# Designs tried in a protein design chat: VH-VL binders against b7kms5. Part 160

Target 1, 80 residues: b7kms5
Amino acid sequence: DTFETVRNTIRIESEVDESLRQLCHEERITKETWLEAAYLYLCEKPEELAQVIQLAQERLSQRKAIADYKRAKTMQERFL
Short names: E, the ipSAE of ESMFold2; O, the ipSAE of OpenDDE; V2, 0.75 times the mean of E and O plus 0.25 times the DockQ between their complexes.

## First folded at step 9 (VH-VL)

Design g6e (framework fv_pozelimab; at its last look DockQ between E and O 0.64; V2 from the best seeds 0.00; counts 0 for: pae E 4.3 > 2)
Fold by OpenDDE, look of step 11:
Structure g6e (fold): chain C 80 residues (1-80), chain A 125 residues (1-125), chain B 107 residues (1-107)
Amino acid sequence: as target 1 above (80 residues)
Amino acid sequence: QVQLQESGPGLVKPSETLSLTCTVSGDSVSSSYWTWIRQPPGKGLEWIGEIYYSGSSNYNPSLKSRATISVDTSKNQFSLKLSSVTAADTAVYYCARDYTLDEGSSDFTIYMDVWGQGTLVTVSS
Amino acid sequence: AIQMTQSPSSLSASVGDRVTITCRASQGIRNDLGWYQQKPGKAPKLLIYAASDLQSGVPSRFAGRGSGTDFTLTISSLQPEDFATYYCLQYFNYPWTFGQGTKVEIK
């Protein structure tokens, strides 16, 4: 069996990444296969999927706020 | 999916004001910076400016005195006005989503990942 | 404003060829550089951001490299759909500035 992969830039919050890394190490899997498996599992669990999406949206909003702040601050400093 | 669509007159007379609107669908205008870019026929791309939903805006100094970008959150739109136009302002005008991504620490990434199809504005008597 | 100089302005290549486009900034811009592809009559399409990160859905034959002032976009094996004009964009400081573009044509 063969399959093609798609390259993605994935940045994970450091605390979450460390926890996930430890889990993957203990279970002898990779973060990539964990993500694939988790998604496939959730595809069969619509209620759980909705919950995960909600959580993901909240986390994205937080990241966005931080990113926008960093951007504004950095640009202001560069123009001083 | 996020989509952008430019609208406005395709013909403007010299010395008049060019006015365009970008309608955003599939996303709130509060989620990103929103940008205008133009491209004269057969030439390269020029960044005009951007606006944040809060009203904060940045402009290309080459156009700052004439360009005004505004956002209407109630209509999920943002607009461009360019005053005192000349033939040099003839171009395809694009609106785009300018997304800022947190990369941790003090780093961030900016990219325009969604574009309108563009609208040609010709300045002619 | 930061000047972005692309080279070459145009090139001719064949399907399967390795193509390299360069972009030089007039000052250091770290990795705050994007690459865009534009086909005739179409809006630009994001290929690479942060100098080397592939936008989702972009084929792996596209690769961005570089930091500071010198950047490259490489197409490892040119495909028919890759004939287009490519632009670099710096977003290190306002105003954002594009390179003048590189047109990749069929030989």
Scores: ipSAE 0.607, ipTM 0.884, lowest interface PAE 0.7, mean pLDDT 94
Fold by ESMFold2, look of step 9:
Structure g6e (fold): chain C 80 residues (1-80), chain A 125 residues (1-125), chain B 107 residues (1-107)
Amino acid sequence: as target 1 above (80 residues)
Amino acid sequence: QVQLQESGPGLVKPSETLSLTCTVSGDSVSSSYWTWIRQPPGKGLEWIGEIYYSGSSNYNPSLKSRATISVDTSKNQFSLKLSSVTAADTAVYYCARDYTLDEGSSDFTIYMDVWGQGTLVTVSS
Amino acid sequence: AIQMTQSPSSLSASVGDRVTITCRASQGIRNDLGWYQQKPGKAPKLLIYAASDLQSGVPSRFAGRGSGTDFTLTISSLQPEDFATYYCLQYFNYPWTFGQGTKVEIK
C-alpha cells in the first residue's frame, strides 16, 4: 500500500523537536507519521481541533515576535 | 482570514498631501511590519516604506523627505501621507503585510503574503 | 540601493512550455529574494520566498533557484492561468527593490 508524499521543510522549536523525537523513537514511529495521524484524528473532533488551532495561533504569534526582533536587529546592523 | 483594504481620496491636487489608510482585519497591526507600495499605471512596483508597531520605520530614500507612515492601534490601521505631490505620484497604491518567518539562529526571511486590492490615486489639476 | 535586473522584459509562450525568467542583483543578497505574480487589475501574489521556498497554495510547477546575485524562476509546464507579469523582490537591505518585471504572454 503506497501513499503519495510531498517533500516539505518544517521548522520546529528545538525543545519541542527533541521531545517529539524522543516520543517517536519510543513508539517506533516517525515525526511525519505522527503529524499525519494527529491531523487525521483531529479532523473527526471539531472541538479538539479548535483547541489545537487556538494553541497553534498563540505559538505562531510568539514565533513572529521573535522573528520581527531578529529582523529589526539585523537591519540595524546592515542599514546603520 | 487576514484582509487589508486601502481607503482615501482618488483625486489629489498637485502640491497637496496624499493621505491613504489601510484597514487591517483578522490580524493586529501590532503583530507584523506593514508596507506601502505603489505602481504607476502600466509600470513596475516601487517600495515606499514600512513601519513596525514600535514606531520603527524605514523609507525609500527617494521618498523619505515627503513620506510618513504611521500606525493607529486603536483603529487597527496604518496610513501613508505623501506631501507635495506631482503628476509623477499618480499610481495604484497597495498596502501589504510584511510576514517575517524565523529561520532559526539569527536568520529570518521576509515575504509580503497579504496585499490590499490597491487604490488608484490620480494627481491632477 | 541594490538594483534588480530581470530578463527578459517580456516573452511569448504556449501552454505546456517550460519558461525561465532571471533576476540579477547588483550585489550579493544571499537568498533574500521573493517572486511575485501579478495579473492585470490585481495585486501581486507571492509565489516564492527565500529564493526557492514555495508559498502555500502555489502549484509545484513553479520553482525558484539561485543565491548570491543570480536567480531564476521556472514554470515547468505553463498553464493558461500563468499568463501574468512576474516580479522579483530583494529584501537583503533597504530600500527593498523590485525587478522591472517580466510579462509572460500567450503565443
Scores: ipSAE 0.255, ipTM 0.774, lowest interface PAE 3.8, mean pLDDT 88
Fold by ESMFold2-Fast, scan of step 10:
Structure g6e (fold): chain C 80 residues (1-80), chain A 125 residues (1-125), chain B 107 residues (1-107)
Amino acid sequence: as target 1 above (80 residues)
Amino acid sequence: QVQLQESGPGLVKPSETLSLTCTVSGDSVSSSYWTWIRQPPGKGLEWIGEIYYSGSSNYNPSLKSRATISVDTSKNQFSLKLSSVTAADTAVYYCARDYTLDEGSSDFTIYMDVWGQGTLVTVSS
Amino acid sequence: AIQMTQSPSSLSASVGDRVTITCRASQGIRNDLGWYQQKPGKAPKLLIYAASDLQSGVPSRFAGRGSGTDFTLTISSLQPEDFATYYCLQYFNYPWTFGQGTKVEIK
């Protein structure tokens, strides 16, 4: 059986990436296979999936707030 | 889904203050920058100004002395007041979400992704 | 303020045509440019942001290119619903400024 794959580029927080990188190094797996396994596992666990979605919504809100902060700072600097 | 709706009088007398409100649904008015844009009949688009819920605002210099934008978080609304109006202020007024997209590192992109339907304000006695 | 100049001001085209609209900034704005479509009696609709990124839900026949001062919007195969006025908008510096608009009319 052959796996058909898609190449994706995603942006994640540097500290999260570093922690995931350390985990993958210690366990001898790749970020790609971690992501696949995590998603497949959570799809079989509705209660845990709901908790992850809540965390994702919170993190999305935080990233938006950070983007707005960067906007305020940068727009001020462009007038200098 | 996020929706914006303008409201306010369609007729304003010269020298009076034009007052418009934008009602936000499907999102918190505290979550983004919000903007007002106008378009005189048959003409192009002109940016009036923007506001963030904390009270931070930026205005088109051509309108800064007359324009005030404010936020009412309890009603999930933001409003425009434009004082000392003349016939030149006759236009369709739009409210819009002035969204900031995170692009990583210090970078970001700005766009107006959700617009109200617009409300025509005629300045006439 | 940064002046945005579009060309042409209007054009006539047929369904299936390739249409190109240009927008020029009076100073460098990086890729801080959006394209908006406006149909008669309607609010503008975002098509493209960051000069070249297609907004979700917008057909792939719309494409934006350019950086700095020179930008283009291309519609590769014009459809009946594409007859509208198109505006560029720079958000590099305050005040935000729009081009004067390009009206795409049925031939």
Scores: ipSAE 0.522, ipTM 0.819, lowest interface PAE 1.5, mean pLDDT 91
ESMFold2 (binder alone), look of step 9: mean pLDDT 90; pTM 0.923
OpenDDE, look of step 9: ipSAE 0.501; ipTM 0.853
ESMFold2, look of step 11: ipSAE 0.174; ipTM 0.752
ESMFold2 (binder alone), look of step 11: mean pLDDT 89; pTM 0.919

Design g6f (framework fv_iratumumab; at its last look DockQ between E and O 0.65; V2 from the best seeds 0.00; counts 0 for: pae E 10.3 > 2)
Fold by ESMFold2, look of step 9:
Structure g6f (fold): chain C 80 residues (1-80), chain A 126 residues (1-126), chain B 107 residues (1-107)
Amino acid sequence: as target 1 above (80 residues)
Amino acid sequence: QVQLQQWGAGLLKPSETLSLTCAVYGGSFSDYYWSWIRQPPGKGLEWIGEINHGGSTNYNPSLKSRVTISVDTSKNQFSLKLNSVTAADTAVYYCARDYTVETFGSDTYDLYFDYWGQGSLVTVSS
Amino acid sequence: DIQMTQSPTSLSASVGDRVTITCRASQGISSYLTWYQQKPEKAPKSLIYAASDLQSGVPSRFSGSGSGTDFTLTISSLQPEDFATYYCQQYNSYPLTFGQGTRLEIK
């Protein structure tokens, strides 16, 4: 066969996912092909890849802060 | 590479206080919660409680009256004390890192213990 | 307080077999469930979180499913290194609770 694929689960912020879904629909592509294309494109562009990595690191930090807030809120609500 | 190393276990007599310490190497101490979990010989796992670097704790209600978890941020260590032990407290005790991932659209988080200490057998004699 | 009940308690299987282990919660836990593998004299290792999300580095022969009260861990083609005890753990509410475990042994 031409491709071997793996099943994978990722979690994306709802607003980002909705925007990505709309883009893929308009362009008549799938999220999977968009993700693959984006990665392959950036692999050939070190400066742009570095910028994406920086943004990803910022988003990771933000997601950790949100998770810590949610954990604290859940503990407050479940013990009261 | 994150590594948890624990010590302070051994043979205890009834009514003594169990004391264990866990040291964290090769990672951030301040970004996580840290748990103690125990496993009686041949039996399942029981979550004891957790602490963060700021000293905020959550304890299993079944043990809360006897348990104290503390943190020493200058050493990247956290500790377990369990008062008034009996034979029922005989178990392997583990320290572990609570790792969470974002669950967007929810008021909660996904939780798993991604790094564990090597385990300390604590035996309470008759 | 949420009780987690696993079945079977123990199971014998051969390399290459498909194995299914179930976990039932005493009340609804949505998808807030993690599966662990524990080998003798070792600490547990996380395999799956959020009921179905495979941990990085875990072989694809492991999968999880379920929501609410009934959950399943499946190993599609058993390998020699998969003989271990498996635990489920809920994190819907405190205290965090584990199932009693399922021992998977060589037949």
Scores: ipSAE 0.005, ipTM 0.639, lowest interface PAE 10.3, mean pLDDT 84
Fold by OpenDDE, look of step 9:
Structure g6f (fold): chain C 80 residues (1-80), chain A 126 residues (1-126), chain B 107 residues (1-107)
Amino acid sequence: as target 1 above (80 residues)
Amino acid sequence: QVQLQQWGAGLLKPSETLSLTCAVYGGSFSDYYWSWIRQPPGKGLEWIGEINHGGSTNYNPSLKSRVTISVDTSKNQFSLKLNSVTAADTAVYYCARDYTVETFGSDTYDLYFDYWGQGSLVTVSS
Amino acid sequence: DIQMTQSPTSLSASVGDRVTITCRASQGISSYLTWYQQKPEKAPKSLIYAASDLQSGVPSRFSGSGSGTDFTLTISSLQPEDFATYYCQQYNSYPLTFGQGTRLEIK
């Protein structure tokens, strides 16, 4: 079988990325295949998927908050 | 899914005030900045300004003296007023959501306009 | 203000062609650049942000590269639905500014 792949840039928090990298190395898998597998697994686990989604939303909210702060700072630097 | 719906007068005379409103549906109004962007017929895009749910605004200096952006959080709406219009203000005006997310390892953030209103043609003619 | 200059202003191409559009900033903007696609009588659609990050749902034939002052949008194999006007937009500094656009027409 052949697969069509989509190239995406995934930006991961450094601590999480390092932990994931180590896991993938130990298990002789790639970060990409781990992500694919994790998603496919969760697709069959609706409760677990919901939990992961909630956690993802929380993490995104944190990133947005930090971004908003940086945005405000950028504005001050430009207009003051 | 997020939807932006905008409305306002489309025909103005010189010196009048442009007034447009954008309503946000299906999303969190308080989590984003909201922008107005215009596009003269056959020309490029110009960022007018932005507002967040708290009413904090940032304007393009080229229009600052004439522009007011306001928000009605109770209605999930934000509005644009542009005073003393001239023919140069003839354009399709868009409201848009600013998606902002932190860029890890950077001093700044990523930004793109991910949802747009349908656009409002405003024509200024005597 | 940071001026964004696109090149070319317009170009004609055929389906299957490799197309390259450039955007130059008047000063360094790091990778804080977004590419948009706009079709007639429609609002722009974001394609790429952070200079090279492909938006969800955007075909992989689209790619972005560059940093600092020079950026490139590439369509590896042009499809019929790709004929449109493309804009770059910097968000390094306020005010946010767009390139003048590149109209991609069918040859």
Scores: ipSAE 0.469, ipTM 0.882, lowest interface PAE 1.0, mean pLDDT 93
ESMFold2 (binder alone), look of step 9: mean pLDDT 89; pTM 0.914

Design g6g (framework fv_iratumumab; at its last look DockQ between E and O 0.57; V2 from the best seeds 0.00; counts 0 for: pae E 4.6 > 2)
Fold by OpenDDE, look of step 9:
Structure g6g (fold): chain C 80 residues (1-80), chain A 126 residues (1-126), chain B 107 residues (1-107)
Amino acid sequence: as target 1 above (80 residues)
Amino acid sequence: QVQLQQWGAGLLKPSETLSLTCAVYGGSFSDYYWSWIRQPPGKGLEWIGEIDHGGSTNYNPSLKSRVTISVDTSKNQFSLKLNSVTAADTAVYYCARDYTVETFGSDTYDFYFDYWGQGSLVTVSS
Amino acid sequence: DIQMTQSPTSLSASVGDRVTITCRASQGISSYLTWYQQKPEKAPKSLIYAASDLQSGVPSRFSGSGSGTDFTLTISSLQPEDFATYYCQQYNSYPLTFGQGTRLEIK
């Protein structure tokens, strides 16, 4: 069998990452295989996938708000 | 999906004022910075400046004295004016959305231009 | 201003080739670099941000690396649709600045 992986940089919120790390440790899996499995599972669950996507969009919006704040702060520090 | 559509005069004489407008469809106008970027024919890209929904602007110092970027939030539009044009200002002008990304553990932000207008060729000739 | 210098300015390659484009900043920009692809008469398309983060929808054959002043865009196996001009762009400091571009042509 052939198996090829793709390297990705994934940044996870620290509290979520820690919780996920603990779960993976207890279940003797990895965050990578968890993500793969979770995605594959959701691919077969359209309603659940939609819910996860909505949640992901909300979290992205929060990240953007934080980014915008940091941007504004950086600009103020650089130019004022 | 987000779409940017731009328009404005494409042929100018030296000393005239370039005026372009970009309209944003299908997205939240107030959540982003919006940029103007130009590209002379066969050359690279030059960032002109940006504006947020509140009217805060940042300009490229190379053009600051001649550039004004404004916003009309009621129309989800932002505009570019460039005074005293010369042949050096001949370029395709793009409007673009600045998509900001938060990076955990960083004191700053990431971003990229994710949506672009179709481009407007502005030619300055006598 | 931070000057971004790409190398090479142009290169020819064949489908299936491994291609490497470099971008050098005149001063340290951490990882605040984005790579764009531009095809003729089209607006640039973002590929990679934060020097190495692949944007959603971009093929995995694209990768970015580097920090500080030296950055690299790599296409592991060139495809026909990859022939285009590539630009690096720093967002460490204002004004935002682009590299002069690298034109990738078919050999």
Scores: ipSAE 0.184, ipTM 0.804, lowest interface PAE 2.0, mean pLDDT 92
Fold by ESMFold2, look of step 9:
Structure g6g (fold): chain C 80 residues (1-80), chain A 126 residues (1-126), chain B 107 residues (1-107)
Amino acid sequence: as target 1 above (80 residues)
Amino acid sequence: QVQLQQWGAGLLKPSETLSLTCAVYGGSFSDYYWSWIRQPPGKGLEWIGEIDHGGSTNYNPSLKSRVTISVDTSKNQFSLKLNSVTAADTAVYYCARDYTVETFGSDTYDFYFDYWGQGSLVTVSS
Amino acid sequence: DIQMTQSPTSLSASVGDRVTITCRASQGISSYLTWYQQKPEKAPKSLIYAASDLQSGVPSRFSGSGSGTDFTLTISSLQPEDFATYYCQQYNSYPLTFGQGTRLEIK
């Protein structure tokens, strides 16, 4: 209650989430504080931020392909 | 970032064909489905149909016999044609982007319309 | 077609009130339900998807719950900007269908 926070749904690939959870456990931090720290750190490093953005764009494209497949498969199964 | 701009005829006579076009700016066209949705004045929303960049469509069965949705990928545009209009087709028509959310660990998806055009009022005179 | 029925059709409320709007599906839709807000002469805006997942940038006073056939949208402390019409929409099966809307107006 010292910070105002926003509740959001964040969906992370299970293998990445497991690795991140283990890191946070070992370092005695939360995933939320890790996310905030990572963003704040990158804000002042434009070249590193650009690399992260490129990777995020690649992963977004992969996730859209998976979502499109799930939509086609799942919606057809419910219809069929 | 993403913007949808739509245009087309606003006043039609019965039996004419409604024709609207939606242009997509500031985002990927090929990664999404694109929908048309309408709203009669003072009434609720009705989904008309959707199309992907490859031309695959799905239509509301209530309108399917009269509806054609098409895509022009060279211009990042998609369009709606509704044949044989009557006064019942008077509505504000919206184009919208279908945003599908991937859900890890699930064999399903989640879905909403995240960007909408400004709306086009189409009036069919009596 | 899956019919989506909202209740109430309209309601009046004051700033600060807790408001609950319900949506009932004519058959089970699991949690495949999105809530929209629409202000006059504007396109709808998505608030909540998957029945309970809050969209980015939507104030935390909005929440959704439910599964199967019965769903609720709750505004915990009504603000002036929340006066609008609210729609539920199912995406369990084609055709995609919306509720008839709930008009929330100033008392």
Scores: ipSAE 0.160, ipTM 0.779, lowest interface PAE 4.6, mean pLDDT 87
ESMFold2 (binder alone), look of step 9: mean pLDDT 89; pTM 0.914

Design g6h (framework fv_iratumumab; at its last look DockQ between E and O 0.58; V2 from the best seeds 0.00; counts 0 for: pae E 7.7 > 2)
Fold by OpenDDE, look of step 9:
Structure g6h (fold): chain C 80 residues (1-80), chain A 126 residues (1-126), chain B 107 residues (1-107)
Amino acid sequence: as target 1 above (80 residues)
Amino acid sequence: QVQLQQWGAGLLKPSETLSLTCAVYGGSFSDYYWSWIRQPPGKGLEWIGEIDHGGSTNYNPSLKSRVTISVDTSKNQFSLKLNSVTAADTAVYYCARDYTVETFGSDTYDFYFDYWGQGSLVTVSS
Amino acid sequence: DIQMTQSPTSLSASVGDRVTITCRASQGISSYLTWYQQKPEKAPKSLIYAASSLQSGVPSRFSGSGSGTDFTLTISSLQPEDFATYYCQQYNSYPLTFGQGTRLEIK
């Protein structure tokens, strides 16, 4: 009531999502509030934030590689 | 943040060749497809074609015979050439990045144009 | 080519109104549809991809639905900044094609 929310689609790797889901269930929180809290925490921790960013970049590179492969495959199929 | 900046001649005569270049700043050029899209004044959008960092292209068949998209990876730039222009080619031309979205468990991909150049008005007149 | 037909071509509405824009594909495109918003003299801005997935930073009042051939963009409560032209775009098949646009004007 005192704040506004933005609805976003968040795609999470399945194993990470499951682990996060279990954690949230045990701690009686939501993935949304966990993400908010984690970000706010990291905003006060520049070294830890840098580490998370690096890890995120690595994971993004992996996702891109997979996405590029899927794109190429899909494109080939669409042109057949 | 990613920025696309484009340039090229804005006034052409019929039968001349349109030439535009788009430079990419602040992002990984090699990780994406890059598109050209045009919009005639007061009208809708038309996809012209796309290119990846390796030079693989896909063109709109309606323009394929006249269109060439090229890439200069050393400069993080890609270009559009459109031969034999007519008044019908008068439009604002945009370069854009194709952001690919993966869906785990799916064999297909999604994407959207997330970053755009500022647009270049190209007018073809006698 | 896959033709994308939007309706209406233009629409007048007031702030606070619920607005619905439709997009029809000439053939099945699954959920491979993106919605864009374009303001005058600006490049389009992506709003929704995969027919219903909101882009990061897009207000929750925007939503997309549909699959196959019929798609809908909905603005639950129109805001002043929402007056613009909206385009649907399919990426099921090459060439990529856009709808003709829906101009949303203030009443």
Scores: ipSAE 0.230, ipTM 0.822, lowest interface PAE 1.8, mean pLDDT 92
Fold by ESMFold2, look of step 9:
Structure g6h (fold): chain C 80 residues (1-80), chain A 126 residues (1-126), chain B 107 residues (1-107)
Amino acid sequence: as target 1 above (80 residues)
Amino acid sequence: QVQLQQWGAGLLKPSETLSLTCAVYGGSFSDYYWSWIRQPPGKGLEWIGEIDHGGSTNYNPSLKSRVTISVDTSKNQFSLKLNSVTAADTAVYYCARDYTVETFGSDTYDFYFDYWGQGSLVTVSS
Amino acid sequence: DIQMTQSPTSLSASVGDRVTITCRASQGISSYLTWYQQKPEKAPKSLIYAASSLQSGVPSRFSGSGSGTDFTLTISSLQPEDFATYYCQQYNSYPLTFGQGTRLEIK
């Protein structure tokens, strides 16, 4: 019955963040309100939501690969 | 959403080989490392080792001579074998997903185990 | 191997109490430390990574601090669901190691 907010740390690739920041500035909204609106809109559109989820999974895979490379390199240096 | 389910024999005699399998549902298999972790009854946790989708492993040196972790990417499964068990190997065994967090602006990473199997009690009798 | 030593090994507390659990590493681990909560007969659940970064969905009454060798997990106002065993875990170097655990029990 009452709206509660959650404080989250979110990390976005710099080129995506720059583009999103420019869009939000032009439309006079915030990144937070854009994210909330995009999610609420997609919740009522199962086909579109599925496509967004698929793209998000692809991006997650790419980011994970970079993190795993950093892990392997860092752990070797610390282990040795 | 992501779920790890594990199975294997729970009662062993000394000198036998412990064998457990973990199946991964509802998520990507090839983008992660996968670990086995054990917990003797009433005691703390011990990391056993990890494997990636290409079969590259890292083992705890304390167990390295006896442990083999393997992967079957066609089934999204990974397995643990521990040879020559003794009573000291009695524990609850967990499979888990290694989650590595990207740290932008740094050439390092952060880490935790984000999904765990339900646990398998393995008892080595005398 | 980096040894992780937790204090206290166990404690009793009441709902509403502030609880502090410490973890000490045998050598410097920067901020490469994760805290877990484990309830009886359940797998651990991560609470905080990077010493102080709160996991999504974890209540804000949980907080972590520290760097180097000394780390602290704090529960600002204990709730009934917080009675569990807590573990720290370092990821500075292989092998990955855990503290021996701190049991938090109902007084």
Scores: ipSAE 0.013, ipTM 0.695, lowest interface PAE 7.7, mean pLDDT 86
ESMFold2 (binder alone), look of step 9: mean pLDDT 89; pTM 0.915

